# Ledger of designs, part 248: VHH binders against c4kar8

Target 1, 263 residues: c4kar8
Amino acid sequence: MAELSTPSPASPAPLDGGRGDELEKFTLRGARQILQLLQDLITHRGLITAHTGGGHSFMTAVLKVDEERGRVVLDPSPDPQANRRALAAPRLTCVTQLDGIRIQFPLVGLGEGQDKGRPALFAPLPAEMLRLQRREFYRLQVPLAHELSCLLKAEDLARKPVEVSARVIDIGAGGVAVVVPTGAAEFVIGGTLPACRLALPDGEPIELDLEVRNLNRQTQRNGTEQLRVGLRFAALPRAADTRIQRYIFKTERALNAKARGGL
Key: E = the ipSAE of ESMFold2; O = the ipSAE of OpenDDE; V2 = 0.75 times the mean of E and O plus 0.25 times the DockQ between their complexes.

## First folded at step 14 (VHH)

Design pa10 (framework vhh_7pa5_2; at its last look DockQ between E and O 0.63; V2 from the best seeds 0.00; counts 0 for: pae E 3.5 > 2, grease 26.5 > 24.2)
Fold by ESMFold2, look of step 14:
Structure pa10 (fold): chain B 263 residues (1-263), chain A 125 residues (1-125)
Amino acid sequence: as target 1 above (263 residues)
Amino acid sequence: QVQLVESGGGMVQPGGSLRLSCAASGFTFSSYYMSWVRRAPGKGPEWVSTISGSGGDTSYADSVKGRFTISRDNAKNTLYLQMNSLKPEDTALYYCAKESDYWGDDIYDSPFDYWGQGTQVTVSS
């Protein structure tokens, strides 16, 4: 069972030193609160993304909570390779939403087995769960017709510089999400990509420093293997910030006008 | 409040067709990628298809490519899945799923933030 005084990790990453403190007020550590939240995910048939590291993930669901054994039971993936990665991973980071609230929890010690004669994955109950109501930055989904792209100044596996042109999927005041071909470059969560270039329709590309915040391999999207990369603006000059916010505002208004004009 | 309501499921013979619908409300529908996800008996969720907010970019799982067509009507806030040449392996509960907002500080992506209760598709002789 979880304890209220569970010790923090020995040392956080240097760039994330303040983030653990910011997230603490959203962290559930009580055993009963954790059990109730897991039960809510079962009741609502929550679709969970389980991250296994290296940008790999698979979809799952909580099938049940075995209180007597202190275990959570998950669906295995239909993809056998995803299951092998999950069983080999030191941790699974599970992420989902419940009524628009982001839920995140770690699972450690994942094992395979049977539940009612069907394959299943098992893990001890998590010691903590994050329950986040963080909508601090609005994100616009970019219309395909705008063909927004971002030139990423990254490195390949041999540590050589490589430039990758990535399609921008969404954009907000604080960052973008992009899609790149799998293997086009090596990305590390927390890593910085200096002097990238964001191409907006209304002028010359904007030079930006980007921080990698999210990395998710999507091997089935568009029938091609690709990598979805979440990027945060690390340092944003006022002029660039103004152009980005103007683009978001104009585009949102245009999309809303089309929706309202159809009433 | 975001709501997604699937309909159009039913029983059909192998080789038959069905068209699923998903009525969306509570958000700017045209601003989001939308997906179909299915759960077959005794198996975990499986992505089926995704469509961009404008409808111009579509993708499909290999198992359904060429047989299924995703589409949307942004004036009616409705997502569709046309399912042709159905096979027993397509038997599943089909969910309509909304792509998540990007929250800026996410270390780990959560691709969907809302989904419906699903509509059952059963393909049997």
Scores: ipSAE 0.330, ipTM 0.749, lowest interface PAE 3.5, mean pLDDT 81
Fold by OpenDDE, look of step 14:
Structure pa10 (fold): chain B 263 residues (1-263), chain A 125 residues (1-125)
Amino acid sequence: as target 1 above (263 residues)
Amino acid sequence: QVQLVESGGGMVQPGGSLRLSCAASGFTFSSYYMSWVRRAPGKGPEWVSTISGSGGDTSYADSVKGRFTISRDNAKNTLYLQMNSLKPEDTALYYCAKESDYWGDDIYDSPFDYWGQGTQVTVSS
């Protein structure tokens, strides 16, 4: 009676292996390269978005690279609360662009101090910087006359389910940006909003899952505060994708025709 | 190549007015949101105002609301910022910035993909 050795289940190949290798091609780890890129950011007066976690970010810029001390000097936020969050964060994720190329780098060990008598933030030089041109999805600004909307299934501060009707301000193959009233719902970056409904002019609303990608609070001229929410299509049916693409192309053509003096 | 060139900065007394301009080239100007961002000495960049491609939507930081007006002339590919009732705290380098036209895969993003060299605004008695 030969004991059939049940083949040991093949350990699932780490899903991250292939993407990691591709990212490595675009990751700078050389000290000289990192210094040069930081200097380029200074030269070009780079606007940097520093993410502190929890959906919070602030704008900064590189003021100086101190090679002798092995540190980068950054502008503090004009918002004291943002600075407190930054200093409390175990890691900052800094994102910017140069010549249309996305640059991302981590900073750890953030401290505050003064540079030439002015408040500044200090961090050790990043160990790596990622340069990646990720131009995946063009965003079409939605004409106001089209009045696209998205019904968001979200939660309020009490984690009670709420439905929020949001105006779509831009749309692409990968997602939408919407405007919602401040306080209408709580959004968490990286969170999923299930069973939302995107209304297009050409038919019934599209049911889809949305992932929150970015948040931006803005005040309108009338004093009303609005929240811009960037949403990625988490699961888009093929038929829905086709409809969205058709809408984008049709709208672009119409806008271009109008711009050329066409009726 | 995308180019943004700011102008109109200068020195002005408190309560005075300035009009900034930004000449845009290298992209379909009317298709993008445009913003003004300012950077004051010892302070990081601060968002000031944004306008939609059509000009139909505008937004402002609380610090400039009621005093600043963003506008655009798409025929001239030019962005404007009318600044009234200027205060010393408005002293900064003012940047014209193009909002990003792409969705990234990462949850970390930058709202702007291009900006100019800036124009200096100094408000001093």
Scores: ipSAE 0.751, ipTM 0.939, lowest interface PAE 0.6, mean pLDDT 87
ESMFold2 (binder alone), look of step 14: mean pLDDT 81; pTM 0.807

Design pa11 (framework vhh_7pa5_2; at its last look DockQ between E and O 0.17; V2 from the best seeds 0.00; counts 0 for: placed apart)
Fold by ESMFold2, look of step 14:
Structure pa11 (fold): chain B 263 residues (1-263), chain A 125 residues (1-125)
Amino acid sequence: as target 1 above (263 residues)
Amino acid sequence: QVQLVESGGGMVQPGGSLRLSCAASGFTFSDYAMSWVRRAPGKGPEWVSTISGSGGDTSYADSVKGRFTISRDNAKNTLYLQMNSLKPEDTALYYCAKESDYWGDDIYDSPFDYWGQGTQVTVSS
C-alpha cells in the first residue's frame, strides 16, 4: 500500500535510531511476549507492511508461528519483484497496528519455501518487537507559518528571572521542543520552568509547568547559534491535553492533504 | 472504538456480480481514505482499491480496473465495492481498511491502522 498512496517516511529520527533510549521501554525481548504478540497478529489477521529498504515495501501477513523450530511463516507477495527484493534484503522491517497500537519488528535471514504445498516465506523469530501507542511516539513538526511559540519563565546566569519567547519546532502529547538564541537563559536538565505559556492558534495561551529534558546546541546554516530545548509537560490538565491533541490532529491532516494533493 | 464490518459476500458464478458493504464507526469517516484489500487462498494480502475521504478520487489495482467500482456514502458511514464480471481468481476474503493516522517522518510507514474481519467472495459453481 505504501507504494500506491502513502509517502515514504524520511529522517532525521527513524525508529531504529535517534530515539533509542526512549524506545527501550516499549521494546519486547522476552520469548513468550514475542510469541504471544505474533499470535495476536495471526488472530486479528494483521496487515503487515514489510520494508525491504530503498523505499520499497510489500504487504504480508503472519500465517503461523513454529515455536519449536523458532520460525515465523509469512505470506509471499503476489508481486514476484517484491518477493525477490525481500529475499535479497539483509533485514525486513515489519510494521503494522493492532487496536491502534503500532507494532514493529525486524526479520533477518528470510528464506522461501513451501508451507503445506503453498509458497511461503520463512524467518527466525524476531529477537525484539516494539509496541508503541501513537500518543507516546508521535511528534508533529510544527509548520513555520503557524509561528507557534512558548513563553518560558527561566533564569539568567545570575539566577535572575528572565522571560524568553521560544519558537516551538515540534509538539506531542508529552511535550514540546523549542529553540532559543544561545545565551538567552540558563537551562538545567531536570529543572522545572513554572507557569510557562504555550500559544496555540485556537484561543488563550495554555499555562503549564515544563521540565527540561534535553539540550542541544545548534549552528544554523547562516552561522547563528541557537539552543534546542526538549521540554516535558508536567501535570497537564485534561482540557489543555485536549486542545493540544486537537491542534496536532488538525495540523497533521492539513499537511497530509497538501502532500497528497500536490502529487 | 474503531469498528469496520463487511457484508455482501457469497458464492457467484463466473461473470456474475456482487456488491460489498463496509459499515464504519468510531472515527470521523469522511476524514480518511478507505481501501479494499483481499486475500486469496494461499496468497498474501493484495490491495484492490482506494477512495479518498471526500469520495472524489479513486484508484484500482490493474487486475480489477474496469470491473470493480469503489464508492462511499459519508452520510451513512459506509464504504462499497461493486464487483462485476467476476472471475475465479477474484475468490478471496475481502476486507476494508482505514487509512492510518500519520506517525511522523519515519522511514517505516504502516498505511492501514484498522481493518474488518472480512467477507468471503467465492466465484465458482
Scores: ipSAE 0.585, ipTM 0.856, lowest interface PAE 1.8, mean pLDDT 85
Fold by OpenDDE, look of step 14:
Structure pa11 (fold): chain B 263 residues (1-263), chain A 125 residues (1-125)
Amino acid sequence: as target 1 above (263 residues)
Amino acid sequence: QVQLVESGGGMVQPGGSLRLSCAASGFTFSDYAMSWVRRAPGKGPEWVSTISGSGGDTSYADSVKGRFTISRDNAKNTLYLQMNSLKPEDTALYYCAKESDYWGDDIYDSPFDYWGQGTQVTVSS
């Protein structure tokens, strides 16, 4: 009586494997392609955001590509502290857009020097550049039935700390749009709201830092003014990112099923 | 296609004034916040000012606060930057930039998705 060894259930492939494969088709690794894309950024005077970690970033631009030395030359930040952070960082994550396409690439081995007598930053050419079309960065319109909310820690006109419960209108991998009552708090574009709490249906609220990216005042038909605030996730723990992505995926699936006449 | 075209730059003496304009096309102008960014020689780009889509909210870098005024005419799809009390340190290429409506993955983002070719402002005695 040969004991049929029940095959051990295959461990679910790490969720990272599927995303990796999907991103691979959008990743440039060819030297010529990378050089061309960097040249395009120069031609278009690309504004690049270089992330140094810890929620810090600075704006830069590609000054030139030195093919002979295999390096890229960047403008330094006008902020000396930003440059110090950049030089201390093991890796820069550079993000920009060209013709509506998001471009992301890492730089490692950053150094400082001079180019034509002017201060500059130097790095080896990136090993890869990611080009992502906007379609992949969609914002999910949050169903009214889900009642997602975000507790914002902000300041009033008197700079007194206030907590504002805001309804989440839409959510994406990088942030949320919320609606707040007019006068509930003062928001400054580019300002950071620390230790906010995003409430998802699947568990405890997520604590996170938010950056104000957009402000739109809307007058409703009833004459009531509402403020729409676009908020970027400034510091999102990996676990939180996973939860947000899961929520988005689940919700989209449900909405699509409903649209197809699925109850 | 989204287009941003800056104008109004030039040479001015310290203490002088300039008004920059940016003509926008290819998108619903009033739906997006707009910004000015400048790039000085030997320095990377720096944010100057932002205005909300409706024009009701504005923000400024500390370096230009009280001297510069950002405004917009949504009927004309035009962004403006009034620059007063100009200083040599204000010498730069000034870009009109559209705020991005896209969210980046992994908390990495670019604040702008489109910008113009820039207009040169030179403040020199």
Scores: ipSAE 0.780, ipTM 0.914, lowest interface PAE 0.6, mean pLDDT 86
ESMFold2 (binder alone), look of step 14: mean pLDDT 81; pTM 0.801

Design pa12 (framework vhh_7pa5_2; at its last look DockQ between E and O 0.16; V2 from the best seeds 0.00; counts 0 for: pae O 6.5 > 2, grease 26.4 > 24.2, placed apart)
Fold by OpenDDE, look of step 14:
Structure pa12 (fold): chain B 263 residues (1-263), chain A 125 residues (1-125)
Amino acid sequence: as target 1 above (263 residues)
Amino acid sequence: QVQLVESGGGMVQPGGSLRLSCAASGFTFSNYYMSWVRRAPGKGPEWVSTIYSDSSYTSYADSVKGRFTISRDNAKNTLYLQMNSLKPEDTALYYCAKESDYWGDDIYDSPFDSWGQGTQVTVSS
């Protein structure tokens, strides 16, 4: 009885994003995040444009996520030719929108079959999904000398509460980007971190709620991995907003003065 | 007006090295992320590297990682790209790019608000 070695699901091809790091800022790679986003697409019955290459595309939708089998089920095209092209394509590029945010993800290893007696297309779960969010606010890069930090109240992999001191790398009116050691905590996009503490140079830390908006794993030159976390101010008191704005303004002014040869 | 002027391109043999420079003017250079992007013949633009305003962080495309080094001199308003161990596939027009203050949700939008004219790098035996 020859053990049919189930072909290792072909790793989905990376998003053809000639934009490298720029797109990485908006790329989801977490399995849970991907599953959640796919589920959201199902819930909202979002139409997806699937590009098969050569300028060809067809409309589809995610019908089901099969977590047990690690696959996504898609609605086939009513055009048999489109389906043939899809099956022949080395990669399917799926584009959609949810809540005004563009979503793009690759599917590799497309197959056809039946789901509950209906024709369907099947593919392994995407390894990554691009979620492009508009930045509404200018973000100031925080000078290293300022050593801004944010104490994050999060959970570890065991769902144990942990406090993580994160370095703030940029700040705007709408939120902050921070860096944390890999494995310090588990973050979920869309998740809220309550009662965090943002430390500014001008006084006592600001207590605020933060929403996780982006996760990006980065490798430093020294080979150390860190996690960049984009955080939105979920609830910001007016006084805190004023302090943040003041800090940004003061810092920008100082940086500009320095750039002009002032200091 | 924002101006970016690239220089330092040329023809080199495989395994050779080049250093690109980008002179920036018309904006507060020290306040912005700067990047290098390249475009090979018949291909779309490819991101190469980005550096933070204070040089505290740098990132690289996998294709150039370990071979290229991005740096900047904020006092001189200049961005650099040291390219070592050059390969034929590195042949491209290299652009200096200023990161935009605003990121749209259109994947076709440039993440950069300003570009130079580019400097040609040709790697050939």
Scores: ipSAE 0.017, ipTM 0.345, lowest interface PAE 6.5, mean pLDDT 82
Fold by ESMFold2, look of step 14:
Structure pa12 (fold): chain B 263 residues (1-263), chain A 125 residues (1-125)
Amino acid sequence: as target 1 above (263 residues)
Amino acid sequence: QVQLVESGGGMVQPGGSLRLSCAASGFTFSNYYMSWVRRAPGKGPEWVSTIYSDSSYTSYADSVKGRFTISRDNAKNTLYLQMNSLKPEDTALYYCAKESDYWGDDIYDSPFDSWGQGTQVTVSS
């Protein structure tokens, strides 16, 4: 049987993904503030994405706060595999938005239990929560007809160099999201992919360094598993930036015209 | 202010059909992927289906493939879910969700930034 190598686990990330010193002023540490924010999530039925590492996540919600016992109670996933990953993970990074405000908090010591006779996940109250107003940034969903691709210079499971031609599914001023077949390469959040090439419809491909920002596993309609990889542009020359913004503007205009023209 | 309003839920017998609608306002609907998410009694949220902004691609959870069809009308800012061959396990509160503007900028993504109050679907056992 062929030997398989396991990718190195991602280092535990701080509350804000490594920007803790810049975002400290948006970090809530008071017990009263944390309890109120968790209650707001309950009241607004917040949909929470809980990240378990390695690009895996599941959706959950806060069911209640047990102040007497100092713990938060979460919905388990309907997917038993997601629950197993959550319980095995050293921490969960929970992320949601409420009224245009990003909310992020870690949970450690996750355990199983029951709440009112139903399965639930439990964890001690987080010691801190990030509450950050984010400005909305436009990102363009790329039409299939444009056939945008990005050549990624990555590594496979055996840590050997591979080139993967990935389909670009969205693009914005700060980066792209691409889709690759599961197993085509190994990606690590925070890792850098040097000298990748982004192919826009007109002109020569743009050479860029890309930083892996997120990983989401998804199942296509036909059952095929793929990996959605969020990639940030590193230092982007002004000329490349201009080409990307021009593409976004022209494509957005064309898509808006098609949507109206259908009526 | 982003607003998403679901409708079309109700009670139906197994094998029946329902069509859900989601009226969107407060953003340029045609620029965003849209999804349906459901919460069954005593369970956490479960992704159901996603449609691209131009309808060029749709995706479904395994549990609903072949029975549910997502669609959208960008001129009317409306998202739809046609649900056929309904089963008791489809009983849930169904939410319309907007894809997040912040996904590509963050180490930890939050795929949705807005959702509605939901519409209840109940399939009689």
Scores: ipSAE 0.377, ipTM 0.778, lowest interface PAE 3.0, mean pLDDT 81
ESMFold2 (binder alone), look of step 14: mean pLDDT 81; pTM 0.799

Design pa13 (framework vhh_7pa5_2; at its last look DockQ between E and O 0.22; V2 from the best seeds 0.00; counts 0 for: placed apart)
Fold by OpenDDE, look of step 14:
Structure pa13 (fold): chain B 263 residues (1-263), chain A 125 residues (1-125)
Amino acid sequence: as target 1 above (263 residues)
Amino acid sequence: QVQLVESGGGMVQPGGSLRLSCAASGFTFSSYAMSWVRRAPGKGPEWVSTISGSGGDTYYADSVKGRFTISRDNAKNTLYLQMNSLKPEDTALYYCAKESDYWGDDIYDSPFDYWGQGTQVTVSS
């Protein structure tokens, strides 16, 4: 009676493996590249948000790069409490943008001191810098002629389900901005709108979940109030992603052609 | 391409006034909140003021509240900062910044996606 050794269930592959590989493509680890990018931040007077953990952050900027000492010099916060948190943090997560590209890098071993007689923060050069050229951060302004729309599944003030047809004003790989009439629905930042429908010109609407990320009230010249809602794609099927990307590329190409006087 | 160009900075005595302007291009200006940020010598960037896309909502740092007024002309794609009762502590490079539509997927985010080169404001006797 041969004991059929039941194959041990394969440990679920760490979910982090696929995202890690994608991020690796955008991660700079070369010393020269890192130095250059930091110098670019100086040149462009980059506004950096330094996250200290616990939901706390402060704005900073790279003051200089000290290659000889292998350190980066940052402006301290005007808030002493923020500086204390920064110094106490085991790691800073710095986030900024250059030319619409998100840059993220960690700093560890933060210290305080003076640079040329002025207060400054010091840290060893980052070991890596993430430069996310992801198109997900690019927003294409939707031409009025395309009239993209998104059916939002939301709630009113009474928490009654409502459907709101929203005009898409910009679109990217990561989300859309839409405009809705004021009072059409209640939106909460961080809230999820399930089973929404994004209408593209090339076929059937895409069903997707949307997360509210931004709210901006707009008053039109005619006195009509509109609400701009920034929405992130919370769950986007791969096929939908492809369609969205295709639309963006085609539209960009058309706009560029028109701008060059070709159409 | 998104461009933000600040102007109107200069030297002024304490108690004086300046009006900063920011010319915006390359995006639908009225669709985005805009902010002023300043960077003083030896100090990191400090948020000064924000105005909603429509101009209906304005926000100010406590340090400038009652003295500064943010406004915008969406027809001209221009952001303004009227600065009154200026103090030496207001000496800084002032940036016009566009608020980002994209909040990161994680807790790490930057509130601004574009900013100008800044205009220098110096308040001195």
Scores: ipSAE 0.817, ipTM 0.930, lowest interface PAE 0.6, mean pLDDT 86
Fold by ESMFold2, look of step 14:
Structure pa13 (fold): chain B 263 residues (1-263), chain A 125 residues (1-125)
Amino acid sequence: as target 1 above (263 residues)
Amino acid sequence: QVQLVESGGGMVQPGGSLRLSCAASGFTFSSYAMSWVRRAPGKGPEWVSTISGSGGDTYYADSVKGRFTISRDNAKNTLYLQMNSLKPEDTALYYCAKESDYWGDDIYDSPFDYWGQGTQVTVSS
């Protein structure tokens, strides 16, 4: 079933879906790094999903790296049609994980051949590989029903202390994004907000220091102007980190169960 | 750290049975679907079976339907595969695999994020 909906501005975006600048720091382009990562996949018997386009994919694995010929050697699928689709595809997008770290790389110019007398698939080594830790990238879109909030200790226009209760719209391992009414306080990129309080459902608020990373003006449907403030956690204690990760985990599992309720 | 350790493999005659086990640790086992995947020499990995986190839903590849039964014991953090009426074609290294954490609505999914070293099943006359 197709739905005519788009993600909200604060939603996690799919990979390749407009976060290109954020992905650059996770992209490996060094030949030695690429060879080592492919060898790690061989050593750990990595289970790779190879996407051929048109909603088709098959499972494969890296058999070896042929450094002298600059090629990677893959297991063929037990399904001959999957192999034919792979050979016909202009690009094979390979996705897997090692120890929970997402690895993605393209293969172009796939061909068939033999390895030690058995069928195999061959391609030139990829020019780049994406290596992405979920904790460093994922941002949970906070359900409205949770009414997650953060009490900000900021300054008003006259540089006097104010406390602003801000709704949390997303949360990740490294920070939160919040919204406040325009003019509720003055925020400066790079500024520090000490002793703020993040209210989670499962206990007392967490006291933490926040750093302002970005600001964005938003106009609501009723014409009211809000400010979206991106905030980084500074020096987060392990106990606070554990509570935040627990909230993210439980909420994500509940959302996944609801999305798969017809499972 | 997530760890998955398979056991119960061995040599068996065609028509025989084996029961594989997978001991899981380092994550909330009951929150994740679990799968068995196998890899025969000269062939790529092949999905065998999946069971939901609760154990209420099971799925099988056509090649094993009616012969294999997946199950789990969430109190013991253990996944099982009962293999009956074994054929030489079932000879493979069998891995248990954990469902990946959610990454959003990605077009290029990676259904598993962890798997074990595997346990060898050999079916020969």
Scores: ipSAE 0.596, ipTM 0.861, lowest interface PAE 1.7, mean pLDDT 85
ESMFold2 (binder alone), look of step 14: mean pLDDT 81; pTM 0.801

